# Ledger of designs, part 10: VHH binders against THO complex subunit 6 (THO6)

Target 1, 367 residues: THO complex subunit 6 (THO6), of Arabidopsis thaliana (Mouse-ear cress) (q8l4m1)
Amino acid sequence: MYGDATNWNEDEYRESILKEREIETRTVFRTAWAPPARISNPDAFVVASSDGTLAFHSLNSLVSQSASFGYSKGQDVMVAEPERVVRAHEGPAYDVKFYGEDEDALLLSCGDDGRVRGWKWREFAESDVSLHLKENHLKPLLELINPQHKGPWGALSPMPEINAMSVDPQSGSVFTAAGDSCAYCWDVESGKIKMTFKGHSDYLHTVVSRSSASQILTGSEDGTARIWDCKTGKCVKVIGSQDKKSRLRVSSMALDGSESWLVCGQGKNLALWNLPASECVQTIPIPAHVQDVMFDEKQILTVGAEPLLRRFDLNGALLSQIHCAPCSVFSISLHPAGVVAVGGYGGIVDVISQFGSHLCTFRSSSL
Short names: E, the ipSAE of ESMFold2; O, the ipSAE of OpenDDE; V2, 0.75 times the mean of E and O plus 0.25 times the DockQ between their complexes.

## First folded at step 1 (VHH)

Design n09 (framework vhh_7n9e_1)
Fold by ESMFold2-Fast, scan of step 1:
Structure n09 (fold): chain B 367 residues (1-367), chain A 123 residues (1-123)
Amino acid sequence: as target 1 above (367 residues)
Amino acid sequence: DVQLVESGGGLVQAGGSLRLSCAASGFTFSTYAMYWGRQAPGKGREWVSGISSSGGRTAYASSVKGRFTISRDNAKNTLYLQMNNLKPEDTALYYCAAYEVTLGSTKYYFDYWGQGTQVTVSS
């Protein structure tokens, strides 16, 4: 009987080590700032991770916790308790977006399981059931399921993952970038596919809605970015090198506020395109593989397989480099106030002020 | 030259166990997610189980969950399927397949396919 008690204590210890390793080995793929972003100080944001979870955090709470964080026997990064954690996906959650700008907005996520799931943000943020996270039954309002396709011998494919989303609340649509080399336009109200965009020869990394032109843009492992007409589902332009041997994956894309300027992350380069002119205006070399890009008005933000957030002007001049805590950074989310959240390897999120100072650095606790 | 070779099939009584192996060569096994699929006589193909490139994530069809265990040994370039409490309904040709997992993305068609190993469960 004494040996049984010893074995029980060893199992408890092993479980604690496994939980610690789970926290350290997870990856944050995306963060998203919650509305109403224009009127409120930045506070609420959601973190999508490789363990399939969505974690809601308060910046004010994190800053307070960071101020009181002491050296804890070799802990270099604060582990923070989220306001809420939901297991949104079987496998990684790759993207998280808000559909709408006010208190009636939906929180959407997509992942490796080929699903988009959505919740009313108000219900996600307000519900005081955090005391029993493992028994949290917050039901999604929306579930979109990728189609399965017939394989080479007539068998159904594995479920294609959804790698990225773009929202268009004005048209009632969500666009998805799928592992089956297709983009899809989904009707949010009915949950049905409105349009399929076929033409890429390999899986999609990114999709961006260009609502002013009734278009979407997609970036693919096939080394092309493509512009599609949303009314016909037809590819209207292929963006990329004429030489297939020089094509590198298009990992990331962003449009500026006018939807006239496109920045693409391809391998170790940024390509800046003027869409009305259909011309590449600048190519900016980066020392590491680009993993995310976005516009901050007339400036370009980029992160990648290095612990740096870089800022460029439209002429390709480097304006700043800010050291980030993750050794590899997968995503940028920019609040309208200029505050940036970056997420990456090791489950680490770093929140950076509009002036380039660090506000907080943390990992979310596990379920 | 890319090759997937399944083995370990055979005739077994209901309630018995078999371990299937898939030996991989000609590609970097440790970067690929792996699957087991099956096709029963007169039926369509069925996905059985999948495992991530690191082995950290596994998934199972509802018909086999709790009875089958997928695992891999990246040092040996080998995928395994441990099948316990076999039922006559498990009678099928079992095959392995590989697809590439990159930074947050997968190909939905399998990149590499095996020829299969026959499992027959008698009642």
Scores: ipSAE 0.000, ipTM 0.164, lowest interface PAE 19.7, mean pLDDT 81

Design n10 (framework vhh_7n9e_1)
Fold by ESMFold2-Fast, scan of step 1:
Structure n10 (fold): chain B 367 residues (1-367), chain A 121 residues (1-121)
Amino acid sequence: as target 1 above (367 residues)
Amino acid sequence: DVQLVESGGGLVQAGGSLRLSCAASGFTFSSYSMYWGRQAPGKGREWVSGISWSGGSTAYASSVKGRFTISRDNAKNTLYLQMNNLKPEDTALYYCARDSGLPYYKGMDVWGQGTQVTVSS
């Protein structure tokens, strides 16, 4: 029940229930590794949480804090001091991405408030210089605002959330997956919508840019993944059954480095597609609901509603499973050096080495 | 196929009690917050009660607080509404609804067909 005047009071009460859930079950929805500077090792990442904050952490500082905490036998998960915390969103921050690969990169976040906000990474990562300015450098450089739909009697719908982003710096674009069933292409330079992708019948959970083909892929609560032409905004292919009896939400998607292989997380299954052949070549059953997927070369990483990071080959063979600290894991971010950060339930982040050892496990301090 | 099927409605006298049930299928029930809403003849829809995915948090509309109790059995994929001290003003079609679920925390996305509750004086 959305978008009619009778529903406004119910929405307020529903928001109070969601607020209680967030206090009870603070959640990290996404982490993102900062672009490497002169150091070959991973040194920094950003954490997006259900309280609307972005927290910047140094890996060296976290490992140091973890070592000190480890001498205090019998304590719970450590609470780490971030290098910086900002309140990026009113409501949960669902995704965080870097736009660009050098020191001029932007840090982008999106959230429940229907906004994408962006900062210069250099500015965000620098220690504060004391200035008596009313307009400070932590204010976002970029703000993109989801369109609202008119409900009955001309009232605007509640602001559609932005659930996921994908960046394409080569085309100057950011793509968003919205709660209004649409994906949007935004021009980063102008802040304007370049294209609207309409066709899904329910919330979008994920969006992935396929820049080599001038396409995007979207995953929806409607049980379909869709491929869209970025030049026309038209759906060129529907992946999966549109039959309601076979409907499993597409919660997560990833492309490999060649952009020829797609993995979709659908309910308790991974579906592996070869896009040039338009064939589903493998289906891998998972014991819990899949919440995120990623390629590591020719291997598939997945996390979900269980405290495990699983690794599969392209034939569906389980290569490894590693215990994670969150009892439910919402996201994976992979550094090129093989270090993985996972975030999830309880506001917990777990940083895992390329060899499967835990480098640090923590919660960020509240703002 | 995601489906919500309400049952347990009927005719009851003022001061009486009814227990409504909502059988959920086609999704992982334990991952979603759930709601009860109602619509009286000639009125708009009204939110009645909500329960978190774990059952650890509940909320109620002021008009029913203290009289109604929402609960869930995740092993049976069933949502319940215990209605006590019913009043003629509680007469409505009662329906259950699914929240968008984790991780997005946004909106209601599936609704049942409803079960009729009629309270006579």
Scores: ipSAE 0.000, ipTM 0.154, lowest interface PAE 18.4, mean pLDDT 80

Design n11 (framework vhh_7n9e_1)
Fold by ESMFold2-Fast, scan of step 1:
Structure n11 (fold): chain B 367 residues (1-367), chain A 119 residues (1-119)
Amino acid sequence: as target 1 above (367 residues)
Amino acid sequence: DVQLVESGGGLVQAGGSLRLSCAASGFTFSYYAMYWGRQAPGKGREWVSGISGSGGSTAYASSVKGRFTISRDNAKNTLYLQMNNLKPEDTALYYCAKFGELSPRYDYWGQGTQVTVSS
């Protein structure tokens, strides 16, 4: 595995090269910070990757590994061993979220196989003798399976992927953004669909719950963002509609803590909306395609097809830009302490302090 | 168009050394694993040594272990095979190859350079 091979035949060599290539081209699509728990490690986070794995990392362990790695040449990217890794999906894992914030929190993931899978975070994170024997085979507590649609000949469609999730523990719900152009509201306790949101004409990239208004917001390849009433399943508002070839996909969306401000990533632009006023207040041009957005109180964070994390105020003024290790960045996750984890191309995760210092940079690997 | 051009072969006495070179063009050289194979007169092709795209890992057939060293210069798009303590058994046409990621069927091989080891 490591170093120069000896006594290897051609098949063993080919397998080793394919494994090396798979690691090299792997992509991290999402990271998620674990909630504080009495039993799990503080500052834990989970990484969802293109190989279908979920990898659990401890920030404290990563910082220690990074300091030790600092004795080698600084151009090398550290390969970090996770505290735990599981194969969560057949094909890529696109999103990872925590459902709940207490000791009973669930770790949820969704992926290309059209499944949402969930585990008790406490059981996932704890070092247990029985779990050591099944590190890559931890059975999920929850499995939600996308519906398949009938085609013209009565045959079922291919399984639609699930591209994104939003959690709403107060209503007992998980919302999913599906490749069949629908969003779905799932009841976590029963595992059944409570509502289907139909109206988009192409794949959904993003879904965000707006619990205060009993709404969800969706972003689509069709170039629109839509607001839906969760009680009726009806579209309340269409945002950014374009009838012609100038349509830009809505790749990402975020709400602020008050759920009154919406930011949408559309191609190379951010659109800032005040939802109670139904007004687009600001449009912010970005040099690269936007891949993720979020709010940090009254500030907007964004990443995309460039190695930069940008921070703006609500007036569109650039407050900071910080170099990130991945050449293309797919996601942002913000810890309450102001620490940001970004994940992207090459399987690289970069953990950045509120002051722009790089706390650790690594590629996650699985056993 | 993938092109691989081998050079450096020749006639050498047993116990001698040769260095083979392979000039690669038509693809991003540093992206692909490369290997050396050989074909003895009247025999099928056999794998000799391989190297990853970065050069970070190498592998050798047991018959050449400790005698041959594979290396690459990604800036010059060139693959090398340093052959020491050559044996008559090493007599073969030596060719470099670009690893086919989908299957061995998609490997691309050069025309080769002849190595003859006399006793």
Scores: ipSAE 0.005, ipTM 0.502, lowest interface PAE 10.0, mean pLDDT 82

Design n12 (framework vhh_7n9e_1; at its last look DockQ between E and O 0.69; V2 from the best seeds 0.00; counts 0 for: pae E 6.1 > 2)
Fold by ESMFold2, look of step 2:
Structure n12 (fold): chain B 367 residues (1-367), chain A 119 residues (1-119)
Amino acid sequence: as target 1 above (367 residues)
Amino acid sequence: DVQLVESGGGLVQAGGSLRLSCAASGFTFSSYAMYWGRQAPGKGREWVSGISYSGSSTAYASSVKGRFTISRDNAKNTLYLQMNNLKPEDTALYYCARWLSGTYPFDYWGQGTQVTVSS
């Protein structure tokens, strides 16, 4: 520093204060485990954050960073350096999915800017560039852009946000849940919309593919879930009523491996449906608003507006309850080995072993 | 009770700039896409610009692209339109409007603020 060091140091100091405040107010909206591969890090995962970035982390790197930092319980959480970071979106990145399973899998993200962007996972993961030399605007291989709506007086909508994705590589498709109250089926190779699913009266929170029946399921701010035929685009079933005076969003949904069981997070409840019977067979009350659900075989994992990861059986019995580091948790992701990553408020990610112990806790760093 | 109050209009020479503001109250501003429209004297309404609820996505009429910039401050419940390189054809009453996600895209709009660009 040969110039005016006091002025340069003041600017650096102010920038560091602003960055620290940004990190502490950040939210992780989605974590996703990378597909297992013999060549890349088998315990790698990606974090999608409110600043629009995707950050790749590996457990080996996190353990090494933890050894240097010294994990401290309480208020101090290690800020981890990712293996790679890209700016995927203007505004928050809401969801991450992998399209495919092998070396040529695509890393897909969606966000508030109304786009799906995709990169080759190998190029994202297997760079020899150091973290400090990484480009922050890597050009995506795939870009899907939500349609604009035409309104009166020649108005065009801004592109609606994309809140969630579901992938179906068997059909070459990605499904999106959009802020214009529609879901879309996209052909990955052409980048074109194959099907539009219209019927909800408010924006969509979640979409789940039911490949065995050529269906998708959507959950909406309008208080309903809907089942759609992917071949015709027609709604075949509405779960819930649009006539309710007080709306209560369907925030999250998951299918079990048989695609016969559906769990819906709605307000402070989990609703368990048997789809062949078209019946709600169980309702499980949750003390806080449900923000994500998933199946682990016939068990239900859930997180919400509280620092807890809960596990239930199909009868609604609580099987376990694990304290999580984020005070509000937006994402569950489950590795086949039973390791769970949860992410949420404060930019915090908590990685929990199959036995319930914490493997690491960190704040994901950004650009 | 939704209220939208526009301000910042006035008389400006061609090539000049103005910044319009729209103060919103009576609803959760950050949950709605917002628009600017205009109506020239003796003419019908036309769309000018729109912005998504978060500000991540914007759209512009072709007549104003590159000259106008829409923005929002969700902490202050305020919508903005920065108008640069103004032309006499931009003379109009400018109003802000709220877009619904349903069938009826505009359900509330303000009384407007007059912008007059002299040649």
Scores: ipSAE 0.025, ipTM 0.491, lowest interface PAE 6.1, mean pLDDT 82
Fold by OpenDDE, look of step 2:
Structure n12 (fold): chain B 367 residues (1-367), chain A 119 residues (1-119)
Amino acid sequence: as target 1 above (367 residues)
Amino acid sequence: DVQLVESGGGLVQAGGSLRLSCAASGFTFSSYAMYWGRQAPGKGREWVSGISYSGSSTAYASSVKGRFTISRDNAKNTLYLQMNNLKPEDTALYYCARWLSGTYPFDYWGQGTQVTVSS
């Protein structure tokens, strides 16, 4: 349809192009499956994106939409409208976690603005259908703000970004990995820092709570992982090469259910550690840079700078390789039913069954 | 090699405006917080403004707050400082500096650009 060039609005066209570019360059940094709630929409997850938004999606809704969109032959990823969207951060939202295991859980997010924000999941999930596509100004229940540091010449650091979070509901704590090379333990009730973990020489990419041992593990751009005692704030162990030249950033970390095994994404390698033995048991080479890793029982799942979801056993054997929709994948999250959600570049989320089938693939629409 | 090159300085009358630029090379500019500092004659270095890697967070010295605006274009690897309502006390050599981490701030800085504000 040769659009009537006479009514061409350049401004509208520009805006449309900008919007399209924005959408295309949007990145999903983290997905998290919601805890089971009596809420009408079981199997929901939250998407944290580079635009600072948290989007709530229902798997059922997505599947239904996908089915309606028909198998259009074209490479066109369905654009899915979230049930609810909140602008959680100024700048990218890097991580999202649930604090709690039921409908009373808190939805926590962190981002580039150096803030942790928390909402009651119940309130967040109760979306008014009428508010579709509108920015929801739901006030957070919790707001944690990173400290600014004093530098040379009296300078104040920008608000250090928070790149990752881990939660320990047993201790009432949220742990943050920050751009200032520090990890922080936050008391969820008071909103105050309980402990600061200092020792890394570069910014932190990841933090994992080992609740059974009252520890946290941190991964840093400095190429090391550190184990910290939460009670004393002291570093118990440094994991990684002491050779600065060979240090690859620790980009991601995960503990297994027993909290005895640690897997680290380090460049193009996965390092599997037995924590009780303090030994690296296995190094698994990956063809692309690792961006996220997790355990599925005794298996390791990993994604990265390739459109692939890889599954390994603890011996490092490749069990499966599944193509996923994002060309670069930043997040993997596992549903209790064995379904995996992966999110990455382009704002694309791919929901993959335990059998490797694609349940739904979509681009999360933002505000 | 990491390089920071400041430009845009000059002579300006009180109440005037200048825009400083800092061209960065030799590193991933978008991964680092950046700062402006200055050194007046006979005085030590003082910080002026800071900006996070994405630009989502900014900080200002009390002396320049409301007058100066820090910004960055990561696509161009360039840091900016818009200086409005300049005062004679703003006369200084202005430096851009890279902030590595909370533990190791300002690991690199430029040669500076001279700003002179006449009364």
Scores: ipSAE 0.040, ipTM 0.506, lowest interface PAE 2.4, mean pLDDT 87
Fold by ESMFold2-Fast, scan of step 1:
Structure n12 (fold): chain B 367 residues (1-367), chain A 119 residues (1-119)
Amino acid sequence: as target 1 above (367 residues)
Amino acid sequence: DVQLVESGGGLVQAGGSLRLSCAASGFTFSSYAMYWGRQAPGKGREWVSGISYSGSSTAYASSVKGRFTISRDNAKNTLYLQMNNLKPEDTALYYCARWLSGTYPFDYWGQGTQVTVSS
């Protein structure tokens, strides 16, 4: 009897509970599909999380791990082993994007620490890292640092966070949506700010490049979306409700492949705009707050503060809704083959086929 | 309705320590960066320290770096300043302040707590 009690390790038990809680309290803010070797078989993607990590996963490995998960008892969601995990930021990593499409593509991330960091994807993916070396930091090839503004008493502003990025490799630029209410155009080669876009009255949630028109679009907590000329840095159009008191944050925006159609997620609504006509052609009500939107050719995908991925046509008709594992979903990433990854609350990622079947559901191991 | 109330000041000898507190109410404390500033007799206000909304990032004026530590308890809506190895030059009225957003600096600060360091 007492001999059995001596096998009890309270410290190990306590540590396992804390580790499990840490995994469950993380949030995945964004996923990004790596440049694919084969478009019909997406495999590599990167997950950006609230703990500041970037985790690289192979879909083939995740599906294999998922197939063996049924032998584990008492677990609701699989905890997956990443191919690599690095701490990219002090504080949350809010966005992750690939800059370029070839073997020289950069993996870029931005976060709460006011930095964009970039690595050569090849170097990031090829390095063999032991899971026991959790704090492994790859030296970034690129670091962009948000400006701190001068305040009274000789104070410097808090480091403004970077909430979102949009890449434009053809112009050598990355656009950032900052917590200081500004958007910035960065020259990737020099690491310097090429343009500052000032006019919003509250922090930015989203930025989208409209390269065909030499413009960017931004969405803000101030309840407006704005269109900016990239050559002058001037706001050319303000999109918002006529009643300033009823304005809800513009959390998300997407352009279609022609860059003529804009969808904005604003509170519990999607607004579909024809940009050449400068008119809102559809408003689609959503039961929960919209957190991300994107175009899949002539269809609109949306997620938000509900466990659902919704698909609409351009006339606002609901085509499908798919239940997702996170109770609140923060982002959508679409592979050209039609495979979708969604990330959200609880550190959960759900990978969904073009036909709406779930390929895998998982949480990444913590650092 | 935003209120910031500083406490913990007093008279202390050079080389001594004090811990200041700032109780915040009327806003979502955990969403704002918080700052300590001070004003010495006959001088303008100067920045002392700042802390990010989560507490993960801190900054200090060169005059206090290594001696002062800023911290926060978001569950208690309270900001702290631990002051060690105090110097007569640290004698001032100490204020806590809220940073409104990015480029829009302090919009609210308290009435202050007096710190007097004797030599």
Scores: ipSAE 0.178, ipTM 0.625, lowest interface PAE 3.8, mean pLDDT 85
ESMFold2 (binder alone), look of step 2: mean pLDDT 84; pTM 0.848

Design n13 (framework vhh_7n9e_1)
Fold by ESMFold2-Fast, scan of step 1:
Structure n13 (fold): chain B 367 residues (1-367), chain A 120 residues (1-120)
Amino acid sequence: as target 1 above (367 residues)
Amino acid sequence: DVQLVESGGGLVQAGGSLRLSCAASGFTFSEYAMYWGRQAPGKGREWVSGISGSGGYTAYASSVKGRFTISRDNAKNTLYLQMNNLKPEDTALYYCAKQGRVPYSSFDYWGQGTQVTVSS
């Protein structure tokens, strides 16, 4: 009766076009490499996207899919099948981190809905997935919920988003950078706020734990970076121009392995700081707005509003630049083996070897 | 230069519906929470509804919850308020507002408003 209608095929075709458009218009905000696992795919990583999903990928599977990907009319970038996809957030997922370095590690994400959600990585990686069933919502082990504030004239305002996280498993803490201009220290075991860091005048983009000094560093839309004492919640240093007219957002920050060197991304500049000396030792101009930075030993990696991954030494000399597939790159994650994953505009992830060759380029499939 | 322009108000009978629109310009619309407020004749301004930048979170005053729905179209830089089962006490000038620099502590900008009148 119904099966004789040709409109069934038309609906399926239309759904496939809408799915392709959704995939192409997504943004990848962050990737994170998984810790070594007892199971056979230790080079796994997780992708956090603007549709609120976390997608787990195996590098071996991606390379295999890439090798099998042929030229198809209307397809410029491979759409990869993930090992698992879950809807982690209502609204975009902005950051993803691993809490711990072994098979008992937690996978954490934060997002626009003002929540941190966490899963046991082993459970997340081993569970079966169905992309079209409501059972795709894997129940989190951990949920941290941002405080909600009252606004003018009695307004109960929307939940503040969580834009970034930093983990400190040794102290049992997660630090969050919130849309309410505050950073928060959360106790992972109890799910309660241990400390509130108040002083910024606009939303936070980034937070980095400096565990060796019992400090955190924050970067804000207000054009300042700040160093905070974790035991008192007090701001110990304001980094940046005191002239509000010239201040550009602090989009990104990273510490080296010794936690003595800080690099800040601010507008079209990198600033390299020696924290014990409390001085800026180098400023590196970048042709595009900086969106992420990190250390690779004594070298600085940076990405931003250009399709390039740049590598500098501590003297500001450009060591390499590598073309990336996204037109704008939002994040870098570095595996200990030297493999880099970058994510960005168009939902594209690019995986680059320690030698600068491209291992795979893909969009993750949607739920 | 931030501009907010409300429209869609009018005269409606009790139990009726209206959809308000707010056209926004001069800022990156998707990065800011947006709000609807109202001012009844001879009264102060009161908050009606709010929506996060992504649209993922919404909040409502108890007096309108279940009757009003806030939404946004970030591609069109437009905020909406769907008002159902209108009551005479919903009669007010309705304002669109943008989140201030410190989220949840201030509104940065208000529009001129659109008048809604609900007859008994």
Scores: ipSAE 0.014, ipTM 0.445, lowest interface PAE 6.2, mean pLDDT 84

Design n14 (framework vhh_7n9e_1)
Fold by ESMFold2-Fast, scan of step 1:
Structure n14 (fold): chain B 367 residues (1-367), chain A 122 residues (1-122)
Amino acid sequence: as target 1 above (367 residues)
Amino acid sequence: DVQLVESGGGLVQAGGSLRLSCAASGFTFSSHAMYWGRQAPGKGREWVSGISSSGGSTAYASSVKGRFTISRDNAKNTLYLQMNNLKPEDTALYYCATDLSYGYRIPEYDYWGQGTQVTVSS
């Protein structure tokens, strides 16, 4: 090709190319709306990405940035400047959750490095913090470290990743879904494991707390979802077909507000379960692999390996589908006002109104 | 029964490179952590490297960190060890191993193959 880089500063040229490629090829795995979400208009949310960063964004700021970017270049995706960005993990950050709903809420993240890290949300969101915090990355208040088992010849095993979290502030607990096929209950105050949930035969994708029953639910690459008693650590029920060869991985799960209805994403299917009856009441086929599910009252939201946000009723009828900017969508976060943030491939976040219109579409800038 | 078959060893000059492979069968490869160990003449077996079931997490002995890279291909049931900047002290029979535990069980030493010989000369 015409033109070459030999007369430039080659290191700076290579760095700019790698930076651009990193922005284009990274993945947003999760977004989370900041408290007090249920009583305020949607504004603050956090984005967890494959480069290990947590980025705090304001919806009002994103709308302003979108106006400056210009609608005449709508095929371009803007690179948004976050209010704050922190490198939270060595390797990808897979999940982000808020622990608590008041002024003392913690921002938690988990990742490939086998850690959960936590910050006080007030300190994370504050622009003018102490000199120490302003000069460096924000120091976490909390660090939970996955256990390593003994490896052959006296080594410790590689650090298992943490793929998902579920919070239960009422019991003082965080539940984690680990790459060693175990789920763990952590005591937030002490940083110690309260309980280990053993029984899955492959790594865990998802964990959901069912606080009303003192249970958790886990979904695994082994093709089963399992219900566990938190007091004993015992598996109460295995959800999956008896024919092992027909089992599809359980990538995602959600409970409704009553904690009586469970939806599981399994391969290219949604399975809807009534937990008190212990029965699968509906199976909904999806054209692409399911990557996330959520309840909106008595409706099911789902995203996956397609650029669509789908909405179903409990009878499996498709109510709507909205085109999303990422070609593959990894997560849904729903604000109580009905605003949805979705994140996915290419580092793209799409914020969609309760009426299905796009409020903003962006890539978060890296550190 | 677990079968592990190592290959790719040979004679190489100091500063050279080799890529070892381990073909696994008899268990669900994608569900288990995999390890490389080695045994030098007159020494016991020592751990070299480990990789998680997904390939997302790796660990290395201090003696090889920065020179060796462990990787896996779950579609092919194959484990790899890329060895760069080889030194005479890397001369050993190299083994791949798995523990059939999903967590905290101590692996059995018999869950390893015949090994592949690596000899580094000057």
Scores: ipSAE 0.005, ipTM 0.368, lowest interface PAE 10.6, mean pLDDT 82

